VHH binders against p95470. Designs and how they scored, part 1

No score or structure here was measured in a lab: all are predicted.

Target 1, 316 residues: p95470
Amino acid sequence: KQVDVHDPVMTREGDTWYLFSTGPGITIYSSKDRVNWRYSDRAFGTEPTWAKRVSPSFDGHLWAPDIYQHKGLFYLYYSVSAFGKNTSAIGVTVNKTLNPASPDYRWEDKGIVIESVPQRDLWNAIDPAIIADDHGQVWMSFGSFWGGLKLFKLNDDLTRPAEPQEWHSIAKLERSVLMDDSQAGSAQIEAPFILRKGDYYYLFASWGLCCRKGDSTYHLVVGRSKQVTGPYLDKTGRDMNQGGGSLLIKGNKRWVGLGHNSAYTWDGKDYLVLHAYEAADNYLQKLKILNLHWDGEGWPQVDEKELDSYISQRLK
Positions, changes and structure headers below are counted from each chain's first letter, unless a header gives other numbers; Kabat numbers aren't used for antibody chains.
ipSAE, averaged over its two directions, is called F for ESMFold2-Fast, E for ESMFold2 and O for OpenDDE. V2 adds 0.75 times the mean of E and O to 0.25 times the DockQ between the complexes of E and O.
Where letters were taken out, [cut] stands.

## First folded at step 1 (VHH)

Design n01 (framework vhh_7nfr_2)
Fold by ESMFold2-Fast, scan of step 1:
Structure n01 (fold): chain B 316 residues (1-316), chain A 123 residues (1-123)
Amino acid sequence: as target 1 above (316 residues)
Amino acid sequence: QVQLQESGGGLVQPGGSLRLSCAASGFTFSSYAMSWVRQAPGEGREWVSSISGSGGSTYYADSVKGRFTIARDNVKNTLYLLMDSLKSDDTAVYYCAKDYRSGWYGPSYFDYWGQGTQVTVSS
């Protein structure tokens, strides 16, 4: 049985890999080799008490985590939302270790980092991803649909925006000004993730629609900048904040709905982590870890054949 | 509840003047940069002008420099666009837009838009 994930992110503690994904309480798996996975835990046994105040249609599933290690703590960012709504918030919960057998293992929720409110905000407070710049400043990218993807500076505790606040729009697709601000619209962009490699920050984004089985149009695009704040330019020089984005990977007849990636450097090698729906297995969402290669101009590339060759195994 | 409501549009002959207003509510107006964006029939959106939250900095598209003036009244929570020497090419729906920051960095940083007001320059 392969590992069933949506919106996967990973980190390492000692010799153990941990995988976090969308689900009740955020689902956590562990592995020694990134191929053989065991169920570890969920971060929340009970939903956050503020969830239904922020999102009245919240159904108990916490979405699109990101995990970040900072000053001896693991910060797990998570999304509270409902489909097609920007009644949303990104929260954070913290742990000293990811090993559930440790006496120090305890998720401590720190509450809301940012919240989006319909008619006030033309953005959706979901899909967080953490990036540290070359000066050690930590930033959060986030967003889905509406007015696109945003980046803001985090405070020293990584629990809220810095003071003074600093915000940037990093990617968006066109949205009609005549559309009511409560509507998500047709600007199908979400799930930013930023990887620092060499002299560049690479912004990955998911374009299209997830979550529709064989009708999913999800695919990954990329742009890059020498500054974490952007502008992120695609291979043609088009700003991602003006509709730019270079195709990295898209679905085929066997694999559909490819997206919501994270990206990492592990032991000197670069990897793209994402979910994909397997057509032959009723479009079940599966973990994919692909090698990330770099062309002569420093652009990332992946081998689509690795969608077939990477096979995760779920251990009992 | 956040609201941006434009007014002051209308029909004017070439060389004429109009004053657009945008009434803002539901947020701390002086803390955010404000902008005017226009859309002509069958065309995309064109940024026109922006003003910082304090009013200390103003920015203009090359097509309107010397003819348009952006201003704000932070006591009345109102944004203005004073349009002089109007040309037929200025015909468009004019939208008031709120930035999510106090400074201006580009039209992609808007988090809220008004419903628009029609400006027609013809004779």
Scores: ipSAE 0.000, ipTM 0.124, lowest interface PAE 20.0, mean pLDDT 88

Design n02 (framework vhh_7nfr_2)
Fold by ESMFold2-Fast, scan of step 1:
Structure n02 (fold): chain B 316 residues (1-316), chain A 125 residues (1-125)
Amino acid sequence: as target 1 above (316 residues)
Amino acid sequence: QVQLQESGGGLVQPGGSLRLSCAASGFTFSSYAMSWVRQAPGEGREWVSSISGSGGSTYYADSVKGRFTIARDNVKNTLYLLMDSLKSDDTAVYYCARGSTYYDRFGSPDAFDIWGQGTQVTVSS
């Protein structure tokens, strides 16, 4: 059986790969080869105590993690939200190791990093992703629908916005001015992830709708900037914060709803990690790890035929 | 013991209405999103509708939007599906399921981790 994941992110500790995904308490899998995965743990056995205050419709599921290793600690960022709402927050929990057999294994929740409040914020505090710039400053990108994707500077311990705060709008699609601020609207963009390669930062975003089986329209677009703060320009020179974005990959008859990517350099090779729904398997979400290549102008590209490569779970 | 028990299915003529119920026990019902999923003869499972734990958010498949209404009673631990303007292609076994194929449960191996036994809905003359 293949690993069933949504919103996958990965890291490595020693010779073990760890995969984090949306689910109750954040689902964690481990693997020695990135092909055969087994259930490892959940980051939360008990819901964050603040969750229902932020999101009254919260139902116990934590969304869209990111995992970041910094100065001997693993930082797991997670989203508390409810469908179609921006009653949301990104929190962070920290661990010294990802090995649940270690005596040092203990997730310690540091609480809320940022919170979005309806009518106050025209953005949604979900879908975090961490990026360090070329000066070693750490930033968080995030966002879904409303006014698009944002980037802000993190403080030194990576648990709060820096002071003084620094915020940037990095990508958005047009939102109807006739739509109430409480509504998500039609600006179908979310799940930012930034990868630094050579002289560029590459911003990946998921356009369209996830989570509708065969009716999902999710696909990945990309833009790039020489500065982490943007502007992120697509292949035509259009700003992603003005509706720009160059298609990286979209679904086909077999694979639908491609999105919510992360991207990594492992052992000198670049990879794109995402989920895709398999039409022949009732649109179940599958982990995909694709080789990320670079064309002569420095743009990322993937081979759509690699979607047919199987990722399997050897042990349950 | 964790259980989901459906009722309310039956034979109905095209254009008719049915109300399905699902009684939940053995867990904190209000803490979980709930869904209705159907399976027509010879076809795979099709997600129909989901409701958040509080009842504040509801979602529908395009095929049923405007005709079906999902609701819940968190005091009685009961999930409902109100089905209006039934069509012959609504014929299926309808399952109550804990979870949602939407964002928060898609990535979980426990998505739809508890299923009822199903209730048959037949739309025919």
Scores: ipSAE 0.000, ipTM 0.150, lowest interface PAE 14.8, mean pLDDT 86

Design n03 (framework vhh_7nfr_2)
Fold by ESMFold2-Fast, scan of step 1:
Structure n03 (fold): chain B 316 residues (1-316), chain A 123 residues (1-123)
Amino acid sequence: as target 1 above (316 residues)
Amino acid sequence: QVQLQESGGGLVQPGGSLRLSCAASGFTFSDYYMSWVRQAPGEGREWVSSISSSGSTIYYADSVKGRFTIARDNVKNTLYLLMDSLKSDDTAVYYCARDQGYSKWLSGPFDYWGQGTQVTVSS
C-alpha cells in the first residue's frame, strides 16, 4: 500500500525524514529512506480554538502544511479554511523535535499568523511556504485563487508579519474585475513554493484544479528571480504576476492532478516532492519524490517516467 | 436532484451498537468519496469517517477508531456506519456527506449533506 498524501512537505531530523500532509490535525509520517513510511503522529489532537470563528464550515482537517527549521525549533504552518471561501487563516505550531519518543516532544500552537476575510481581502490565507533569503530574512509565500499568490516578510520569531509589514504580489492569473471579491473566481493558481538555487529563487505554483479525480487539471509551472521578492519571470521573460509561468510537469494518462509541490536539496541532490492521482488506482493521491535536474540555462526539469519508478510503501 | 437520506439512529445504552445507513440518489455514487460527520448539541461539526469511491481507502477520527466501521455498497448506492461500544460522548446528529473533491484534506469539502439521524447514548 502506497502512502496516501495531499500537499506533502518534508524535513529531516538526524537520520529520519518526516512527511507532513493535509489531514486530521496534519498527518505526520516518518522514514529512514524516503521510500518506506510509518505513521508518526498528528500535530493537533483537538482543532485550534479559533478555527470555527475564522471558518464556520471547518471540519477539523488542517490543510497544506509547511515545515521549517529555525534556531532550534521546527515551525509547522497550517491552513484553516472552507471550500470556495476565503474565510481562512494560516497558523503556526512549534516543536523542539519531531521524534515522538523524545521527552522534549510537544507541539505548542502559537496561533494565527495571517487571516483572510471576505470582501476585505482579495487573497486566500492558505498554502503557506517558508523561504529564507540570502541575508537570512525569512518570508512566507501563500495563496489560492482570488488575486493570486503573495509573499510577506515574517517577524524575528516567525509567528507574525514583520513590523513595518512588507508584502509583494508574486504570481497571479487574470481575474474579472466584475466578479464579487467574495468569489474565488477562475484564476486557478495556488500552492506557491520557493527554492533557492545558485543565483536564483525559483517560484513553483500549481495551476488548474486539484481534487476532481480524472477531471483534475493541476499542473506545475515555474519562474525565477534573483531577488526573493520578485519579479518572478518565466522562460519567455513573462512576469508570473502578469500570467507568466513555464510548464514544469503536467499529468498524463496514468497520473493526474500533479501539484502542490515542495522542493529540496538533500545531500547535494535536488528533489521535487508532490502528490499525484493514479488513474489505475481510482485516482488515489500518492506521494511522489522526483529528481530535479537543471538545464544549460539553469531551469529545473523532471523526468515524467519517475512517476512510475518512485513507489512509496506504507509500513504497518 | 442529489439526495442523501440517513437512517438507523435511535436511543441506545452505553456499550450498545447501532448501524447507520445513507441512501444516495441523483448522482453516480461510485464516483465519490463519502463521509460521516456528526454534531453534538451545542458543539461544532466533527468529522467521523471517510471512504473512497471504491471502498479501498478508509479513514477514521481517533475518537472512533476500533469502535466504528465505515462501509459502502456501490450497487445499492448506500453508505454505512457500524457503531460498536457506543459511549455517551457519541450522542450527536450524524450526517452523510458527499465529497466533491475540491478540498486539500483527505475528504471534503462536502457539497451535499443529508438531513441527519439522531443517535442518543443514554442509560
Scores: ipSAE 0.000, ipTM 0.171, lowest interface PAE 12.4, mean pLDDT 88

Design n04 (framework vhh_7nfr_2)
Fold by ESMFold2-Fast, scan of step 1:
Structure n04 (fold): chain B 316 residues (1-316), chain A 123 residues (1-123)
Amino acid sequence: as target 1 above (316 residues)
Amino acid sequence: QVQLQESGGGLVQPGGSLRLSCAASGFTFSSYAMSWVRQAPGEGREWVSSISWNSGSIYYADSVKGRFTIARDNVKNTLYLLMDSLKSDDTAVYYCAKDSPGYRYSSGPLDYWGQGTQVTVSS
């Protein structure tokens, strides 16, 4: 049995790996080896009470989580949205442990972190990813289509923007100024994720379209900056906030729609975690964990042959 | 058994208009997002437009934005594509596609295709 995931993020508690993905209430799997996965839980048994106020067309699926450990708590960020709309919000729910057998196990929703409102905001409040800078300040990157990807400073409790607020545009693709601000448009960029390695912060972004089977054009690009706030420059020196981005992985005839990555350092090794659709299996979205290698100039590289060698399986 | 049947294609001159229809059966049409996809001779498939189950969310490819209008009639189980200001580059077989619920943009990956209807724009 394959682990069927979209928008995967991972963390570890003790000797157990936890995988979070888009789905009803956010789907949670656990594993001892990152190969054999077991259904663990969902973070929400009932949808957030504010969801339909923010997104009238909300259908119960929570999108694109990120999981972050901070001061004895696990912070699960999630997206409430609807197809083609920026009637959206990123919320956060917290837990002391990810082990459902623990007496301390209980997801406690802290509500909305940020909200996008059509016509007011030229961004979409989905696809959160958390990064701590080298001074210990915690930031959230987010965004999809519209005016691109944004970064803002979180408060001490990681539940709201800090005051005074600090916002940065970190990546975008060209969008027609003649388009209505309520429309997503053609700026096919989303799912930021930032990894710190050596002297650089690396911004990964998904370009193209997911969610169209063999017609999906999703692929990953990267840029880097010595400051978490950017500018993030690609290998040619082009700013990601001006259409820059160096190709990391695009897939092949077997694996399509590669994107929505996270990236981690575990036990001294670096990994890229993403979903990919297998053409031979009716484009079912599957978990991929690939080794991240670094070239002589400090750029990340992956081996597409690992798409065939890594096969995640459910334990029931 | 899911069935999608497109109609309304034909030969039209540049600047002309056509209205495509897709008759759906074998599933609860009102519960699914629907899309139009086209394939030009010798090329891959290109997504054109999507509409959510309740018509509350509509999205278009940049190449057709402002010229095409997608609509649906959940009582008649029919999807429509009104095509205005047609260009030679719009020449393609147009397919009606059913989406799976619970994903982005088109409410998930496209999981069924119709037989297609040919649109030819030529002087």
Scores: ipSAE 0.014, ipTM 0.204, lowest interface PAE 7.8, mean pLDDT 87

Design n05 (framework vhh_7nfr_2)
Fold by ESMFold2-Fast, scan of step 1:
Formats: sequence, structure tokens, C-alpha cells
Structure n05 (fold): chain B 316 residues (1-316), chain A 123 residues (1-123)
Amino acid sequence: as target 1 above (316 residues)
Amino acid sequence: QVQLQESGGGLVQPGGSLRLSCAASGFTFSSYSMSWVRQAPGEGREWVSSISGSGGSTYYADSVKGRFTIARDNVKNTLYLLMDSLKSDDTAVYYCARESYGHYRTGDAFDYWGQGTQVTVSS
């Protein structure tokens, strides 16, 4: 059986790779080769105690993690939300190691990082991704629908917004002014992830809709900036915060709903990690790890043939 | 190919207990989170409880917390809901559902449903 994941992110501890994905308590897999995966753990055995206060319709699933190593600790960011609502929060839980056999292994929940409230916020506090700038300052990008994708500066402990707070709008699609602020609207953009490469920060975003099997329209776009705060410009020079975005990869007859990527440099090579729905297997969500290449102008490229050639294996 | 079949419903007095079962076939049961969802007469669906594929994580609606226990047997491919201290408000058709990994954003929380089993709590 291939590894089925939604919203995958990865990190490495020693010679072991760890994969985190949407699920009850966040699903964790481990691998020595990024092809053969074993179930490792869940980050939560029971839901966060604050979850239903923030999101009354919360159904027990934690969404769209990001994992970040900082000063000897692993920070796992997660989303608490409900379908079509911005009654949401991003939380963080911390561990000294990802090895469940270690005596130091214990996830310690640090609680809410940010919360979105309908009518107060024209954004949705889900889909966190962490990026350190070239001066060592750590930032979180996040967001889905509503007023688009935001970036804010984290405090020294990476558990709260910095004081004084610093916020930036980094990408959005047009939302009708006639839509009530409590409604998600039609601005189909979410899941930011930023990778630093050379002189640029590259912002990846998922446009369209996931989660509709063969009717999913999810695809990845990219823009770049020399500053982590933006503006992120696409290949035509259009600002992503004004509807810009250059296509990186989209679905085909065999693979649908491509999106919610992370991106990494491992051992001098660059990789795009995402989920894709396999039409031949009832649109089940498959882990894909693709090589990320760079063209003569420094734009990322992927080979869609690798959707067929990367095959994960789930071990017991 | 995928089939989910509930059993164990019936009429019970307030304060009584029932055990619901859901027999699963046609997929690798241990690889999927499973849920119980109920629908009371004339009302919408209400999520009751979820259990992870390994059984290591369980979640409950506030209305049933402390009274219901979700469990699974991955050797028998069976999901259970153990219902204690039943109240008249627990009267509903109870559905076993396999959770889809993509449901969180588009409202299609489950890719396969059972036929349902009726639970009636009445004096």
C-alpha cells in the first residue's frame, strides 16, 4: 500500500526522515530513504482542550501541519478548524526528539499561536508554514480563502506573534465586496509555503479546490521576492497580493488535486513535497516527492513524469 | 467493493446501555480513521466520535463525552460504539463512516457510509 497523506510536511532527525500529515492527532511516519515509510506516532492522543471553544464544529481532525527545527527543539504547528468557517486557530506543540523510543520523547502543547474569529478577521487561521529569513528572524505564513495569505513575525520562543507585531499580506485572489465577512467567498487560495533559494524567497500557494475527488481543481503557483515580507512577484511581474501567480504544476488525467506543498533542500538537492489524487485508485491522496529544478532565470520547475515514478511504500 | 454494515441498535430504557458494531470490508481497515455520525428524527447529522487507524487517538462530541466509548478491532475489521447512561436525546439513526483525508476543507468528511442502525431511548 502506498502512503496516503493530505498536506504533507517533512523533517530529518539524524538519518531518519519524518512525515507529518492531516489526520486525528496529526499522523507521523518515519523512513530511512524517503520511499519506504513506517507509521511512527500521533502528536496528540486526545484533542486539544481549547479546540471546541475556538471551533464549535471541530470534528477531531488536526489539519495541515508544519514542522520546524529551532535551537534543539521540534515545533509542530497545527490547525483547528471546521469546513467553510474561519472559527479557527493555529496551535503549536514541541518535542526534543521525533524518535518515540527515546526517553526524551514527549509532545508538549504550547497552545494557540493565533486565532481567527468571524466578522473580526478577514482571514482564516489555518495552513501554517515557518520560514527563517537571512537574518535569522522566524516568520509564519498562513491562510485560506477570505482575504488571502498573511505573514507575521514570530516571537523568540516561536509560540506567539512578536511584540511589536508585524504583519504582511503576501498573496490573495479577488473576493467580492458583496460577500459577508463571515463567508469564505470565491478567492480560492490557501496553503502558503516559502523556500529560500539563492537571493530569493519563493512563495508557493495552492489555487483552486481540494477534496472533491475527480472534480478537484487544486494546482500550485509560485512567485518570488528578495525580501521575506514581499512583494512576491510572478514571472510576468504581477504581485501575488494582486492576483499574480505563475503555474508550477497542475493535474492531468491520471493525477488530480495536486497541492498543499512543502519544499526543502536536502543534501544539496531541492525537492517539492505534495499530495496528489490517483484517478486509477479512486482518487486516493498519495505522497509525492518531486525533484525541484531551476531554470536560467532562477524559477522552479518540476517534471510531471515523476508523479508516476515516485512510488511510496507503507510498511507495518 | 467497500462495505460498512452497522448492527446493535434497538429500543432501550433511559439510563441503559447499547453496543453498536460496524463490520468493514473491501479496504485495509487499519489504514483509515473511522467515525460514528448520528441523525435524530427531523434533524441534521451530528458527528459523535472518531478513532484513528491504530486506535491510539479517540475524539468525542461534548454531548456524549464520558458516556460513550469508541473502539476498534483491526484483526476483525470491526468498529464499536459502547453507549452508557443513554438519554432520550441520544435517539437517532447511527451511521458508521470511513473518513476521507480531504474532507476538512470542502465538507465531504466521509467517502463511505453504512446504512445506519436505529437507536431509540424511551420509557
Scores: ipSAE 0.014, ipTM 0.216, lowest interface PAE 7.5, mean pLDDT 88

Design n06 (framework vhh_7nfr_2)
Fold by ESMFold2-Fast, scan of step 1:
Structure n06 (fold): chain B 316 residues (1-316), chain A 123 residues (1-123)
Amino acid sequence: as target 1 above (316 residues)
Amino acid sequence: QVQLQESGGGLVQPGGSLRLSCAASGFTFDDYAMSWVRQAPGEGREWVSSISGSGGSTYYADSVKGRFTIARDNVKNTLYLLMDSLKSDDTAVYYCAKGQYSWGRPEYSMDVWGQGTQVTVSS
């Protein structure tokens, strides 16, 4: 059965695929073939106790997860926020297994990783994505609107920024000097995700607006760097931290609001995972898994015809 | 060229006052949060205070709350640190820094630093 998802991320434990998405407590689905999904669990049955302190307008929906396997544990990063606000935080909860039937199954919340505060921070602490560099150091990319997308080095247990801290600005769009620091502004960029392929790190970002049905302008851009810290340059050589970004995929009359991707290498093949709104189905958000191809210059490409099917390569 | 130039440091007696200035050029000043960071001899850098781009929000280290005031003049592209009730422990080189706040340690998100101005509190 086809599932309705927003901001999808995936991982595999044994022969079972797990899908995590925005929703109450973070919605978790499982599948044997990446086509037929069933409800598995929520990571949170009760809101994090700190959520309303960080985000007074928080409505119980946890946003934009990322799932990362490290030293025998699954780390689930999640966002606490409210639409149009940077009263936000990224938290992390940990589990030994994703199988709810296991005696070892228990989500243990480790609390806040980072928090954004209006007027103090010209960034929004949402949309986390984890990347390990070629030396095994783990980093988090994150951000939405304001001053753009950021990257910082995580500590050894992946629950806080490293000491000493290391931060980088990796992508941004122009923001008006007349805009108060508390306002999101017009810099429509969010949802970073970094994939390492060959000698390059590829930074994917969602430009435009989600969450407006047929009026959504969401689309994906990409740039690349030989260092995880950037600079991430697009196909024309323009820095993503100076408004650069090469179009990867955008909507059409049938599919709108394409974005919030993750990207993976599974069994030697590369995939782009995202949501898209189906116009014929009242703009319901659908899971899309697309094959990721590479051109002669090493740039990623996708076939938009694959949007007409949610059938990806099966494990069957 | 992005440049930050501090001034106003000097020698002062305990309990005295100083006003530090930082002249900024080469960037749109009111787009960026600005910070003061200090470094005492033989010690690491310590964040002192930050101010948002609009000037609407200010933040202070616990060691200076109630004694120091950060301010900015976006017309003159100048950052200020008004230091009252100075203590011997305030002796340091004070740096002006451009950047964004970073989870309570703004110095780690700063991308441009000035040359510094020496403040000595001694009798």
Scores: ipSAE 0.000, ipTM 0.170, lowest interface PAE 16.4, mean pLDDT 86

Design n07 (framework vhh_7nfr_2)
Fold by ESMFold2-Fast, scan of step 1:
Structure n07 (fold): chain B 316 residues (1-316), chain A 123 residues (1-123)
Amino acid sequence: as target 1 above (316 residues)
Amino acid sequence: QVQLQESGGGLVQPGGSLRLSCAASGFTFSNYAMSWVRQAPGEGREWVSSISGSGGSTYYADSVKGRFTIARDNVKNTLYLLMDSLKSDDTAVYYCARDTPLYYGKGSYSDYWGQGTQVTVSS
């Protein structure tokens, strides 16, 4: 049976790979080979006490994690939200190791990083992803629908926005001027992830709708910038903050809802990690790890055939 | 047995109005978010609008915002789509759909659909 994930992110500690995904308390899997996965833990045994205050419709599932290793600590960012709402917050919990057998294993929640409030904010505080720039400054990208995807500078502890705060709009799709700020709208863009490769930062975004089985329209687009703050330009030179984005992968009749990627360089090789819904298996959300290649102009590309050849296994 | 039955479609002139209804049976209606999805001739499905189980939250595609209103009556187990200022591009079969959360609770999918009701906007 394949591992069932939504919004996958990965990291390595020693020779062990760890996979984090949307679920109760954030679901954590481990693997020695990135193919055979074993349930490891969840980061939260008890939901954050502030969750229902931020999101009254919160159902106990923490969404869309990102995992970032910095100066001997693992930072797990997570989203508290409810479907279609921007009553949301991104929180962070920290651990010294990802090995549950270690005496140092303990998730310590540091609380809210940022919160979106309806009618105050034209953005949704979900789908965090962490990137360090070429000067060692750490940034968070985030966002879903509303006014698009944002980037802000983190403080030295990576638990709050820097002071003074620095914010950038990095990608958006057109939103109707007739729409109230309280509405999500149909500017279908979310799940930013930034990878640094060579002289460029590459911004990946998920366009379309997840979470509708065969009616999901999720697909990945990309743009790039020499500065982490943007502008992120697509292959035609169009700014992603003005509706730009070059198609990376869109799925087919077998695989739908492709999106919410992360991207990594491990042992000199580049990888795209995402979920995809398999039509033949009632649109079950499956982990996909694809090799990320680069064309002669430095643009990322993937082999769609690897959707069929990468097969994850859940160990018993 | 879960059943969704649409009604209220028809032929209208541009600028006209229609009220679509969806009668739901076979499940606890108030426990489910509901959606309207349309399909124009020769095109794929397009999400139009969604409403939470309580009716407290509503969401709209940009193409219909300000013109369409989604509503529900949890006592009568009925979903509505009130369509105003109709355009030729609104011509489609409109489907009522029941939304079910995915395994991890991030988002939902439509697990039951009605047979659809035709809306034609033409002079």
Scores: ipSAE 0.000, ipTM 0.189, lowest interface PAE 13.2, mean pLDDT 88

Design n08 (framework vhh_7nfr_2)
Fold by ESMFold2-Fast, scan of step 1:
Structure n08 (fold): chain B 316 residues (1-316), chain A 124 residues (1-124)
Amino acid sequence: as target 1 above (316 residues)
Amino acid sequence: QVQLQESGGGLVQPGGSLRLSCAASGFTFSSYWMSWVRQAPGEGREWVSSISGSGGSTYYADSVKGRFTIARDNVKNTLYLLMDSLKSDDTAVYYCAKEGDYRGYLPSNYFDYWGQGTQVTVSS
């Protein structure tokens, strides 16, 4: 059964797959087969107590989660934000298990990881994604619009930036100089996700606009680097921090607004996980899990025809 | 299809008040942020105010804060702008705009749909 999701991320505990998506309190689904999903829980029954302080226009919807398993704990990163503003923060809540029937099941909010403040920051503290480097250091990529996508090193507890703080700009599009710094501007880039494969870190980013049904222009681009901090170069050698990005997948007549991906290696196979809006179903947002292939130069490829098939056809 | 229709504009004296309305149809009104945007003669578009789908959150431009109030009636699918203490520099065409996206990261100048506008003139 396909599920209606936006900004999907996945993890596994034992024999059960868990899917997290944008929604009130972050919506959690579970599955034994990655094909048939059931509602499991919400990470928050009430909004974080600090949310309105950071984002006065916050309306109770938590955005764009990422889930990361580390030293026996599940770390769920989430975004608190408001329309057209970078009055935003990424928070983290932690659980020992994802099974709601377990006596150890309890989401414990650890509060704010990072905050963006208008007039101080030309970035927006939303759309977190976690990557461990080849030395085991854990990093967060994040960002939307403004000055683009950023990366920083997490502390040992994965709850704060490591000290001393270092901020890396990993991807951006040109922002109009006529926009003041309180405005998001015209640099339509967000939702970074980094996958390590062989000698490279691959940075995926969503270009364009989501959330407009048939008028959505969301599509995925990619670049790569041998260092997690960049520079991330596209297939032409252009730096993603200077407008570079190689098209991975875009919409067609049936599927629109393709973006906000995660990427995983499961049982020796690589997958791209994203949402797409189905034109024939009033542009409802659908979970897509696509095979991720690699060309002779080590670049990722996806088959757009897989958008038209139910996921069970790829897993069997 | 999405339709937005503004009304309530007109000529008013400095210090006066007006109430603008925007009748919305073709979408689930209560699910979307709504905004007012204005354009003065010879100027670019200026964002005025935004309201969340539930009406629980509101945001105002500094130029109108304390003078304007944004409100919505989700039963009637209608957006309102109550304008008090009007000044000559409030003279503009006022547009109702559907933000469309509850993620809220798009700036006020990137809207899904715009109404046709209603003229507000503040003049003695």
Scores: ipSAE 0.005, ipTM 0.195, lowest interface PAE 10.0, mean pLDDT 86

